# Designs tried in a protein design chat: VH-VL binders against q9umr5. Part 48

Target 1, 268 residues: q9umr5
Amino acid sequence: SYKPVIVVHGLFDSSYSFRHLLEYINETHPGTVVTVLDLFDGRESLRPLWEQVQGFREAVVPIMAKAPQGVHLICYSQGGLVCRALLSVMDDHNVDSFISLSSPQMGQYGDTDYLKWLFPTSMRSNLYRICYSPWGQEFSICNYWHDPHHDDLYLNASSFLALINGERDHPNATVWRKNFLRVGHLVLIGGPDDGVITPWQSSFFGFYDANETVLEMEEQLVYLRDSFGLKTLLARGAIVRCPMAGISHTAWHSNRTLYETCIEPWLS

## First folded at step 1 (VH-VL)

Design p9 (framework fv_nofazinlimab)
Fold by ESMFold2-Fast, scan of step 1:
Structure p9 (fold): chain C 268 residues (1-268), chain A 122 residues (1-122), chain B 112 residues (1-112)
Amino acid sequence: as target 1 above (268 residues)
Amino acid sequence: QVQLVQSGAEVKKPGSSVKVSCKASGGTFSSYAISWVRQAPGQGLEYLGYIIPIFGTANYNEKFKGRVTITADKSTSTAYMELSSLRSEDTAVYYCARDRSGYSSSWEFDYWGQGTMVTVSS
Amino acid sequence: DVVMTQSPLSLPVTLGQPASISCRSSQSLVYSDGNTYLYWFQQRPGQSPRRLIYKVSNRDSGVPDRFSGSGSGTDFTLKISRVEAEDVGVYYCMQGTHWPYTFGQGTKLEIK
């Protein structure tokens, strides 16, 4: 039989987005118990990420307890950051595959049409003034705003991403690293035509330097210092990178070729 | 349940300003964008702008930029649309509507206020 | 601004017969997130607009199944399979993809 799958949605999203994903799983792995978590839907997805982590943790505990063989996580967009923190704060998680669908793992820095709707008078160069305030850090989107031109402010003000990435010290960092390293596989998915996640390489732990040149995961200090276990996971053969062109942000969970290539192989 | 209730009809002189209110209930106000749309007598619909109360951000159709201001008062769950330098062609019914774009959202323009007639005459 | 063109502008229809309204945009309405933000609204005499369809083909809660939306890119259609007396009113398409948001001119549906 197949391990249960837990699905965590993204910003302004809900369980309805995953209907095609559920069909694909049912076709290739019939009998799989798939739970799409209906927490922090729509507007509630704007709540601070640590609040979301706590709520999702309470929801996944009974599911993991009923599956001693292990579970898989499929986490979409912002949901991938929730899942990453979840794996760090849970001392007893039994996650085999953590499948991250186009999640801004190193943060977001982009002036997309969507961001212009949310902050129409703000350019990406000015959003740091809002996001790195105490008020701004009460919103999920600001918890992973990563302005490469104001790295000092990001490191000092980020209440979430800088901490889970080990970019700033935290008393729980050693325990979080130990917990995260329990994961069987870290499957990273993303692509250049996403249109929302900026830079798209953030889904693979790449990010802008101060000149807005993308540096890949292996050039990041977080990797080189092995702050939360990326270097250890890669050496163990546990990191899978699956980039795919031609897929927009809202299509990652509804593209059959993507599913067959990047997701299906990791659903034991 | 969700409901948007607007202020009553107003008659204004050319050159003055008008401020129309839209009171939200059913958890709408702090969670969604509020859009403003107008309709001149016998004419079609024209979009004015929106506000996202939770962020305090607003955006305006360039046609009205400089004359229209949209604000929100969280304590009373009320959005306001103020239009200044009124002209006779501003005579219209002004509507507020719940708006929330974003990925798979189904909430955009799903609830509308009853409308407020603003008549500009001298 | 994106121009939204509706046809016909006047639609007399016999009760029980089908009706169809076309809406064409001057630019593609596919947003950067892959969604197409095209809406259909009904405005009955003396009432506020009511959303019938969102994102091209999704029917709003409480809207009868005789209403359907279809289309892609720049060409969209609202269909009423069997017109009823209560359907009298003006129908508007709207795009929410490009700022500023714009409406079609409206199609007045009348019973003959």
Scores: ipSAE 0.125, ipTM 0.647, lowest interface PAE 6.0, mean pLDDT 89
Fold by OpenDDE, second read of step 2:
Structure p9 (fold): chain C 268 residues (1-268), chain A 122 residues (1-122), chain B 112 residues (1-112)
Amino acid sequence: as target 1 above (268 residues)
Amino acid sequence: QVQLVQSGAEVKKPGSSVKVSCKASGGTFSSYAISWVRQAPGQGLEYLGYIIPIFGTANYNEKFKGRVTITADKSTSTAYMELSSLRSEDTAVYYCARDRSGYSSSWEFDYWGQGTMVTVSS
Amino acid sequence: DVVMTQSPLSLPVTLGQPASISCRSSQSLVYSDGNTYLYWFQQRPGQSPRRLIYKVSNRDSGVPDRFSGSGSGTDFTLKISRVEAEDVGVYYCMQGTHWPYTFGQGTKLEIK
């Protein structure tokens, strides 16, 4: 039998968005038990990410317990960060494939049409003033806002991304790294035509430097220092990068070609 | 100059709800957190929660166990605080407050409304 | 929740004399960014609160220099070098570091 699949949605999303994905999985892997976690939907997805991690943890623990052979995670957009954190804090997870589906794994910095309704004026250059504060960090978007021009504020004020990245020292860094490294495969999916994840390379742990030049994963300090295990995972062949062009952000979970190419191979 | 103007005094029965408004003028609205604080007669200040209008979501003091709802209308630059299941102990002056600058490193209470007296009595 | 404890709760002062109010927090108010989000508010009779001090020691615009804030970690002090009649009111400390934000009990300053 196929391993159970757990799906975690993204910002302002819900389980309904994954109806096509469920169909694809059912067709190609009949009998697979797929659970789309219906937690923190819609505006509730703005809740602090650590709160979300806790909620999702409570939901996945029973599923994992019933699947001794392991499970697969498909985590979309913001959900990818939630899942990474989840795997970092769980010392007994049994995740075989962690599929990060167009997730801002190295953070977000940019104005996008997807968020335009939230930010009527361009706040790209000013959002750090809100996000890197005690009250700003009560919102999920701020938890992974990564302003390359204010790295000091990010490192000191980020209560989520900086911690799971091991960019700021904390007592659990070693343990979290150990836990995360329990994953069988890390499948990174994203693409240049996403339109939301900015830069799109963030889905592959690439990000801006101080000059807004995009550097690759291997050039990032978190990789070089192996702060949460990226270098180790890469070395053992556990990281899969699957870029695809021509896919908008809201279509990653519904594109058949993408599914067959980047997701399906890792559900067996 | 930023001004916060609140709605008028309210008299309510126990079990009912009250909705207080806070209209901001003299500046932008969406990027500034609006906080609500109350003060019972002769008592100290108590923090209820805040909203960042641009995000459209609020953060509440859990002490109120879901009785408080804070909303904001960006089109009118008005924040609202609704308190349900009113009790006599909810009798207080309710204040809205805002940060002077949206570019500060944290939310700061340097503009206050004039306060709204809410009386809960049988 | 972080408990803010002020002392004294009542402060009778002679005009022209100094005044001092203590505020203690149940835990450190130092945030991860290195700042300490401790505030002092003044509330004159029949008025809305007014912020006097932000982040421990910074005076707001228009606040006389006879007001000063100091402290670190969990212990903070508001000082008035020379009390004036207009200083009558209740003073509150507030922490903005930990959610939910909390106030001290207030210190009522009166003229003897």
Scores: ipSAE 0.024, ipTM 0.604, lowest interface PAE 4.7, mean pLDDT 92

Design q1 (framework fv_nofazinlimab)
Fold by OpenDDE, second read of step 2:
Parts: structure tokens; sequence; C-alpha cells
Structure q1 (fold): chain C 268 residues (1-268), chain A 122 residues (1-122), chain B 112 residues (1-112)
């Protein structure tokens, strides 16, 4: 039998967004038990990511317990960060494939529609003033806001991304790295036509330097220092990069070609 | 000199709504957070929420369960606090306060309005 | 929510004598950015609150040096080295590290 699949949605999403994905999985892997976690839907997805991590953890623990052979995670957009954190804090997870579906894994620094909704008159360059304030980290978006021009503020104020990246020293860094390294495969999916994830290379752990030049994963300090295990995972062939053009952000979970090329191979 | 001037005292019936204004003068308005704090007679201080006018972003104390609405008009440098479904326990002096929303080295709650007494009685 | 507990709630003081107010938080107020967002406010009779201290120990402009703040983690203290008549009022500690900001009960300082 196929391993159970757990799906974690993104910002402002719900389980309904994944109806096509469920169909694809059912067709190609009949009998697969797929659970789309209906937590923190809609506006509730703005809740602090650590709160979300705890909620999702409570939901996945019983699923994992019933699947001794392991499970697969498909985590979309913001959900990809939630899942990464989840795998970092869980010392007993049994995730075989962690599929990060267009997730801002190295953070977000872009002026997108969802940001305009929350901050209708804000400029991208000024969001650090809010996000890195004491109250700013109460919003999920701010938890992975990564301003390349204010790296010190990011490193000090980010209560989520900086921690799970191991960019800021903390007592659990070693343990979290160990936990995360339990994953069988890390499948990174994203593309240049996403339109939301900025830069789109963030889905592959690429990100801006101080001059807003995009550097690849291997050029990142988190990789070079192996702060949470990327270097180790790459070395053992556990990282899969699957870029695809022509897919908008809201279509990653509904594109058949994408599914067959980037997701399906890792659900066996 | 920065000043926050609030609207006058209000007397309201239970179940009704009250809207208090806070006009800023003598300084910039949009780049600061305007907070609302209330104080029941003879009691301590309670935080209601804040707004950052330039972004239109407001955040609320969940204790009020959606009864509080904070808005701002940048053109008039005025912030508003509306409290609905009033009850006797909402009787208090309501204060607005200005502070830098990013408090690394700058002041927070550095200026206060004079307060607005809101009385809720049958 | 973070609970702020002040002591004492009533503080009668002789003019010229020192005063001390304690504030305790239910959890550490050290923010991830390394700062501790603990504030002290003074409210004189019939007036709006006035901030005296920010981030534990920093005096606002115009605040006399007889006022000092100290502490760390969960325990904080406001001290007045020599109480003056104008110091009569209620003093509040406030934490701004966690949402929502929360205040202590207040300490009423009176002259004996």
Amino acid sequence: as target 1 above (268 residues)
Amino acid sequence: QVQLVQSGAEVKKPGSSVKVSCKASGGTFSNYAISWVRQAPGQGLEYLGYIIPIYGTANYNEKFKGRVTITADKSTSTAYMELSSLRSEDTAVYYCARGWYYDSSGPKFDYWGQGTMVTVSS
Amino acid sequence: DVVMTQSPLSLPVTLGQPASISCRSSQSLVHSDGNTYLYWFQQRPGQSPRRLIYKVSNRDSGVPDRFSGSGSGTDFTLKISRVEAEDVGVYYCMQGTYWPPTFGQGTKLEIK
C-alpha cells in the first residue's frame, strides 16, 4: 500500500484548493489515504507560524502514529515553512518525502497582492519597520519576511525563519537539525512565473544579497554552515530541485504536468 | 509641540456604539502607531489596540472579541476608536497615545491624549 | 496574556525618602531581538499617563534623574531616590514584548 499523504495549505487557503491534487493522487496512486489538514484557513493563516506549527503538529502526530512505514508531506506556499519547522521540532517524525510546493523557504521580500491587502499603502522597503517590531511577529507573513537591506534586524527580530534556519544561535539548533535530517527526501518545487514568491528562487533556498542579487542555495550561509542540514542533505542526495516555468502561484497544486513531473515520483 | 486632542465625553445606552476621535497636531501622524488604552474609574489601564495610519494596519486585543474598530484618516491626522455593543463595564476614560511602531531606539507611547470619558448607563 | 503584578499597591512615603515599586511578569520579557520592552508610566491625579521609563532603565526626556528603572527577565523595579510632592500619583508597569501589551495593577504613591 501507498504511504499516507498529508497536505498543508498556504496563506488564505483551505482544503478545497487541493481538490485537483487529491484527484491526481487518487488516479495515479489508488488507495492512498490523503489528509488535507483544514487548520488555520483563510484569515486564520495570518496567525503566528509557531502557533500554526503547534496546531498542525497535533493533527499530524496521530496520522504518523498510524503509519509506521512513514508518510509524505505536501506543503504549499506558507505551508512549506510550517512543515519545515514541524520537522525541525519533531524528534519522532517519520516523513519520507517532504514536498515543498512553491514555498518561500528562504523568506519573502516582495510586494505582492496578499501584502497589499494587509498593508494597503505600505511599500516593500518599509515593511521591516512593522515586521521587525515587537508586535510585527504576530503576523505569519512577518515570520518569514526577510529584508536583505536590514539583515541585522531580520536576524535579531525574526522569531521564526531566522530560528529554523539556524541563522540565530539558540539552544535547540542542534536538535532541530538532527530532527530535520530525519527526512528521506526534500523535494523543492517552484518556478520563475510564480508571481508571488519573491524571489522565486526562495523556493529553492536562494535569496537576495545586500544588493538584491539572487544567490543560490549553495551560496547561502545556512548552507555553508549547514546550520539546519541542507549541506548534509545535499551530500547524501536527499535534495531534489524541480523548477517549472509557466505556473502561477495559485496553480502549483492543480497542474497535472507539474504533478506528474515533480510530485508523483515521490509518492511511491 | 506634538498634541493629541480627543473628542468630548460621551454618555451611551447599553447595546449602542461609541466612536472617539483623536486628532494629532504639531508633528507627523502617518508614520506612528496610534494606540488606544482605557481606564475604568479607579482602576488600572487596559490596552485595546492600535493602528498604523500610513499602512492602514490595525491590531486589536482579542479580549474585546471584535467589538473594537480602529481607523485613521491621514488627511485630517485623526484616529478613531469605535466600540460597539456597549455594556456598563465599558464605562471608562479612553486614551489615545502615539508611539513609534518600530521601537529599536525610538520612543513608544511618548504622547497621550487628554482622555475621553465614556459612560454607559441605562 | 502576560500578567503583570505590581507591589505594593499602596505606597505611603515621607517627603525626601526613597520609594521602590516592584513589577513582576508571568513570563520573561526578553524579546527575540534582545531587548526587554518593559515600561513605567506615571499618572498624576486628573492627568493622562506619562511614560517615565522605557526598556527597563531608560528615562524619557524631562524625567528627573531621581527616577530609575532596573531589572531583567521577569523582575523589575522602579525607584525614586527622593520623593517629592509632585511624584504623587499612580505608577504602572507595562510590558510591550508580547501582544497584547499589558499593565500592572498600579501603585498609588501618597505622601504621609
Scores: ipSAE 0.015, ipTM 0.494, lowest interface PAE 7.9, mean pLDDT 91
Fold by ESMFold2-Fast, scan of step 1:
Structure q1 (fold): chain C 268 residues (1-268), chain A 122 residues (1-122), chain B 112 residues (1-112)
Amino acid sequence: as target 1 above (268 residues)
Amino acid sequence: QVQLVQSGAEVKKPGSSVKVSCKASGGTFSNYAISWVRQAPGQGLEYLGYIIPIYGTANYNEKFKGRVTITADKSTSTAYMELSSLRSEDTAVYYCARGWYYDSSGPKFDYWGQGTMVTVSS
Amino acid sequence: DVVMTQSPLSLPVTLGQPASISCRSSQSLVHSDGNTYLYWFQQRPGQSPRRLIYKVSNRDSGVPDRFSGSGSGTDFTLKISRVEAEDVGVYYCMQGTYWPPTFGQGTKLEIK
């Protein structure tokens, strides 16, 4: 039978957002057990990402234990970063396909409605002053704020993203890399019309340099150093890149063409 | 610095296919998007689609989906646009253009090829 | 698709006189990131389009300062303060805020 699918939602989101995704999976892979995790819903999605990783870890352990053939992860937006960390901290995960739906894998640097709500007087150029403080790092969105004009502050202050990407040293880095490399497929999805994830190429491990010119994954130090296994995965043919134009941030989990093109082929 | 050089003019019969090439030089080919735009004689500009060579996947304007295929060969730094089931209405100059970079709002057209005239007639 | 409408479509101008081209979009071009992705291109006879202006008002390198762009929301203008013989050609506006990118019909600038 088909491997179980575990779904992890994003910022200010809940399991209800994935009802269309569930229907698509049932149509193409009938009998698939899909679990959408109802943890850190709504405003609780603002809690520190390491706290969310711990909670989601406790939820996925029994699901993985009951599926010796493996499981698939579908992780949306901020949820993709949670799943990145899960694959690194779990020394016994059995994930086959990790499907990342428009997640800021190299970080976020953009003025979105979420930031305006949370920090209404801040522009993207000023947010580093809040996010790179100990207080700011208690908010999930600041855990992946990556100001390309203050990269030294990002490297020193990021309590989450800089560590899981291997951009700053951590005692567990070698074990995290070994664990992450057990994934069967890393399926990266995103696109230029998302409107929230900035730069949108962050979903594909690309990011701004100091001049706000995007450098793609293969030019990133984390890839060149193979800090957590991206170069090794690419060499194995395990990285799938599926960009699609015309899809806004809240539509990645409810677009049938996107599902058929980028998600369906990686469910077994 | 950056230069985009396209293949020569073509005359095709209705129902056939045409494949136009766009060779990039003076920059890193894999790190930039290549867009395709056409212009019928005496008419305006119409967007066909783009490819980001490093990703290997292309996106198409819905108008041309099913007839247009955009590909890239990283070893020769060349992008291709193939248009099938040609009609007389497809007679146009076809341009490739480079997006210097993408942000969340889509491609930018900072360098253009010289254009390739495709004439569809019996 | 976003419709881009230019006016006038034909613009005969006396050398040394100012010229103004209007571009209107069917919906606001303000992106969620706060930027407005409105571009102006010049196409001289027999040549490829050349970008003159990006993000409404920013001139490209090498573009003379007699060219200027302005506007907001749905209404945009390209101005040439003093038309020169080399300015003959067709001018196009383009939006990059929404997929797919769309162009105006073009304004043909000719010396009378």
Scores: ipSAE 0.036, ipTM 0.595, lowest interface PAE 7.1, mean pLDDT 88

Design q10 (framework fv_nofazinlimab)
Fold by OpenDDE, second read of step 2:
Parts: C-alpha cells; structure tokens; sequence
Structure q10 (fold): chain C 268 residues (1-268), chain A 122 residues (1-122), chain B 112 residues (1-112)
C-alpha cells in the first residue's frame, strides 16, 4: 500500500485548490489516503506561522501515528514553510518525502497579492517597516519576509524564518536540526515563471544578496554553516531539486506534467 | 471623540505648492492610515493617497504622477499632504480621512476632516 | 482603475417615501481576503462626507436604521426606508478592494 499523503495549503487556499492533485494521486496511486488539512484557510492563513505550526502539528500527529511506515507531505507555497518548521519541532515525525511545492523557503522579497493593495508601488522597499516592527510578526507573510537590504532587522525581528533557518541563535537550534534531518527526502519544486515567489529561487533556498544578486543554495550561509541540515541532506542525496518553467504560482498543484515529473516519483 | 482638524484655506498660484495639515485627536495613530481625498467644486471625490504614520509608509494614486507627497509627524499626530506644480484643475476641497487597518482588514474613512479649500488661480 | 457607476444621479424624493441608490462596479469587489470593501458615504450640503455603510451592509454607529446597504460582487444598493429632511445631500459609493480606492459619481438626493 502507498503511504498516506498529507497536504498543507498556502496563503488564502482551501482544500478545493487541491482537487486536481487529489485526482492525480488517486489515478496514479490508487488507494492512497490523502488528507488535505483544512486549517487556517482563507484569512486565517494570515495568522502567525508558529500558531499555524501548532495547529497543523495537532492535525498530523494522529495521522502519523496511524502510519508507522511513514507519510508524505505536500506543502504548497506558505505551507512549505509551515511544514519545514513542523518537521523541525517534531522529534518523532515519520515523514518520508517532504515535497515543498513552490515555497518561499528562503523567504520572500517581492510583491504579494494580499499586501499589494496596501503597498502597490512600494511594498518591496517599505514592507520591512511593517514586518520588522513590534507588530509586524503578527502576520504570516512577515514571518518569512526577508529584506536583503535590512538583514540586521530581519535577523533581529524575524520570529520565524530566521529561527527555523538557524540564522539567529536559539536554544533549540541543535534539536530542530536533528529533527528536520529525520526527513527521507526533501523535494524542492519551483520555477522562473511562478510570478509570486520572489525570487523564484527561494523555492530552492536561493536568495538575494545585499546587491539583489540571486545566490544559489550552496552559497547561502545556512548551507555553509549547515545551520538546519541542508548541507547534510545534500551530502546524503536527500535533496531533490525539480525546477519547471511555464507554471504560474496558482498552477503548481494542478499541473499534470508537473505532478508526473516532480511529485509522483516521490509518492510511494 | 476622534477628530481630524485640517489647516485653513489656501490660495495659490499655478506652479506653486500647497501643504495641508491634518491633526488627529481623540485617538491614536496605531494601525491607522491617514488618507487624502479631494473634491473639486460641484464634482465627485478623488483619492490622492495615504500614509501610515507609525511606519512612515505612504502610497499615492498614480494619477498625480508624483506631485503628491504625504508625510506625518507622530509626535504631533499630524499628517501632511503636499501637492506641487499646482494647476487650476487642482482647485478643490481637500479632505483627510482615517482608515483603520489590522490583519488585512481595512476600515476605510470612518472619520473625516472638515476639509481645506485650495484655490489655484493666476 | 475600478469604475463605480451610480444610478440615478439625481433622486428627488417625497418626505416619508423610500429611496434606493444603485452602485455598480466594473469588476467584482470581493477581495482575496474574503471581504467586500464597498462603502457608502453621505455628504450633506456644506459638510464633509460621512460614512454610512462599511463593507456592503454594516451600518456605522449613529446612522439611523432607515439606512441599509446590500449587494454582492458588482451590484450594490443603498436604501432609505423613509426619507427625512436631514437626508438631503449627495451619496457616494466607494470601493476599497482595489488600488486606488474609487468613488461613484454621487447621487443627489433632494426633497420634492
């Protein structure tokens, strides 16, 4: 039998967004128990990510318990960060494949549809004022906002991304690294035509330097320092990178070709 | 009671600039934006832009092509709107209005200033 | 920009009679956050605009219950169940879903 699949959605998503994915899984892996977690849907997805992590943890624990052979995680967009954090805080997770589907794993520094109406012309340059303020980290988007021009503020104010990345020292860094390294495979999916994840390489742990030059995963300090286990995972062949062009952000979970190429091979 | 009190009427020459103030009292600037809306005589309402005073972040209606500058002084709870390169078409009553925003749930224009008449004439 | 179209533009009403103003948007005003940022403002002669309704149907404090807002998507309505003398003025709908916020042309309510 196939291992259960747990799906975690992104910002303003619902289970309905994954109807095609469910269909694809059912067709190619009949009998697979797929659970799309309907937690923090819609506006609730704006809640602090740690709050979401706790909620999702409560939901996945019983599923994992019933699947001693392991489970697969498919985590879309913001959900990918939630899942990474989840795997970091859980010392007993049994995740075989962690599929990060177009997730801003190294953060976001670009326009978002949600905040664009507030900052239509100056979001990139000014959002740090909000996100790194005393109230800024109340928003999920701010929890992974990574302004390359205000790295000091990011490191000091980020209550989520900086911590799970091990970029800021904290008492749980070693344990979180250990927990995260329990994952069988880390499947990173994204592409240049995403249009939302910025830079799109963030889905592969690439990101801007201070000059907004995109550096790849292997050039990142978190990799070089192996702060949360990326270097270790890569060394043991546990990281899979699956870039695909021609896919918009809202189509990653509904594209058949993408599914067959990047997702299906890791559902066992 | 929340009040927005604006500066007095202005008469300006074409090409000059005008700066209108809006002082808020009876409330806080926390989680609020101060917006500016103008109304030409006998005409409707037109949105100019806003500022979030606590962050100093402002955004503008692109229609004004950079002629509008909105600033705020948190210490005095005052917002300012400066319009440069004035034209006769800029003759209007300019209003400041408060918008509340929290967790992505804006509440537009629950309070308005009394308006400031700006006349642009040669 | 989103175009807000009000009808009628002139609304003569007999005291005590009901009034209805329509507001149509050029596109759906349902925001990604699930809210519909449609507002109604009243501007009495010589006064600043005053918010009557926020987010389609919510009445502000102090606004008489004879005022009501309704609608969805692109079609919205402000109703006054019994027009009073103090209701004379111009009424504006406004969308705040899309940048920039835009207003309708205004509906001038007068007493016959």
Amino acid sequence: as target 1 above (268 residues)
Amino acid sequence: QVQLVQSGAEVKKPGSSVKVSCKASGGTFSNYAISWVRQAPGQGLEYLGYIIPIYGTANYNEKFKGRVTITADKSTSTAYMELSSLRSEDTAVYYCARAYWELGSPDYFDYWGQGTMVTVSS
Amino acid sequence: DVVMTQSPLSLPVTLGQPASISCRSSQSLVHSDGNTYLYWFQQRPGQSPRRLIYKVSNRDSGVPDRFSGSGSGTDFTLKISRVEAEDVGVYYCMQGTYWPPTFGQGTKLEIK
Scores: ipSAE 0.061, ipTM 0.561, lowest interface PAE 3.3, mean pLDDT 93
Fold by ESMFold2-Fast, scan of step 1:
Structure q10 (fold): chain C 268 residues (1-268), chain A 122 residues (1-122), chain B 112 residues (1-112)
Amino acid sequence: as target 1 above (268 residues)
Amino acid sequence: QVQLVQSGAEVKKPGSSVKVSCKASGGTFSNYAISWVRQAPGQGLEYLGYIIPIYGTANYNEKFKGRVTITADKSTSTAYMELSSLRSEDTAVYYCARAYWELGSPDYFDYWGQGTMVTVSS
Amino acid sequence: DVVMTQSPLSLPVTLGQPASISCRSSQSLVHSDGNTYLYWFQQRPGQSPRRLIYKVSNRDSGVPDRFSGSGSGTDFTLKISRVEAEDVGVYYCMQGTYWPPTFGQGTKLEIK
């Protein structure tokens, strides 16, 4: 029997986006119980990420409790950050595969058409003035805005990403690391044609330095210091990297080749 | 029970400003952006801009930037479009219309207000 | 800005006969998410526009079956299988794929 799958959607998204993904899973793993969480849909996806983590936690606890052999998470875009926090705050999660589908794991720094709908007069160079204000941290997008030219502001003001990545100290950091390390597999998916996640390597824990040169995961301080367990997971053979070109941000959950190559092998 | 109700007709002098209201019901303010579209007499439709009321964020067609301001009052579920430095060519019916703004699923103008005639004359 | 071109601009039709309106965009309206954000609106004399078709071919609730939309890429068509007297008005296509949203010039449908 296949382990249950829990799906967490992204920014301005809802469960409807995953209809093709559910068809693929049903075709290759018939009988799999798939739960797409209908929390923080559409506009509510802009709520602070810690608020979303609390709500999703309440929803996943009974699902995990009913599946003693474990569950899989498929977490899309912003949802991948929610799942990162879930794995850290839950002392008793039984997640086997955490499949991160084009999620800005090191943060976001880019002018995209979609960001213009929320911050139309702002450029990526000045968005830090909004996001790192007290008001800005009440919006999920700003919780993972990572301006590489104002790293000191990011470290001091980020109420979510800097803490979950262990870039700033937190009393629970040791427990969060221990909990996260219980994951069976961390499957990272993303690609250069996404068009929204900037830099796209953020989906693989790469990110810009102060000169906007991308440094890959192994060159990041969070990896080198093993702040939340990435170096330990990689050494254990638990990190899978699956980049794919030709896929736009809204198509990761509806591309059959992507599913067969990057997702299907990790659903047991 | 979706309805967008606009304020009444206005006659304005050149150089003045006008502020048109659009009161939304049926959950529109919680789920949708409010867009503004105008139509000069006997002419086609022209997009001005939008606001997402729940967040107060607005964006404008470049042609109108600097003269148009779109605001929203969540307590009264009312959006406003203010156009300044009025010229005779601004004479038009101004419509509000709702747009679903969710990323990956934008959906435009399933409901419209009744329109507000703004006449600019001396 | 994306230019939307409608043809014909004036469409006299005999009651009960079919009518067809073309809309051409200056660039492909297929968004990177695979959706095509092409819309059709009807405006009866003295009334607000009313949406008939969303995303190329989907009819809005309450829109009669005699209205249909089709097309892909840059070429789109609105068809009325059997024109009724109440169909008199101006029809507009609109693209929402690129900012800002833009409309065609409008096609005036008249009963002859």
Scores: ipSAE 0.006, ipTM 0.409, lowest interface PAE 11.6, mean pLDDT 88

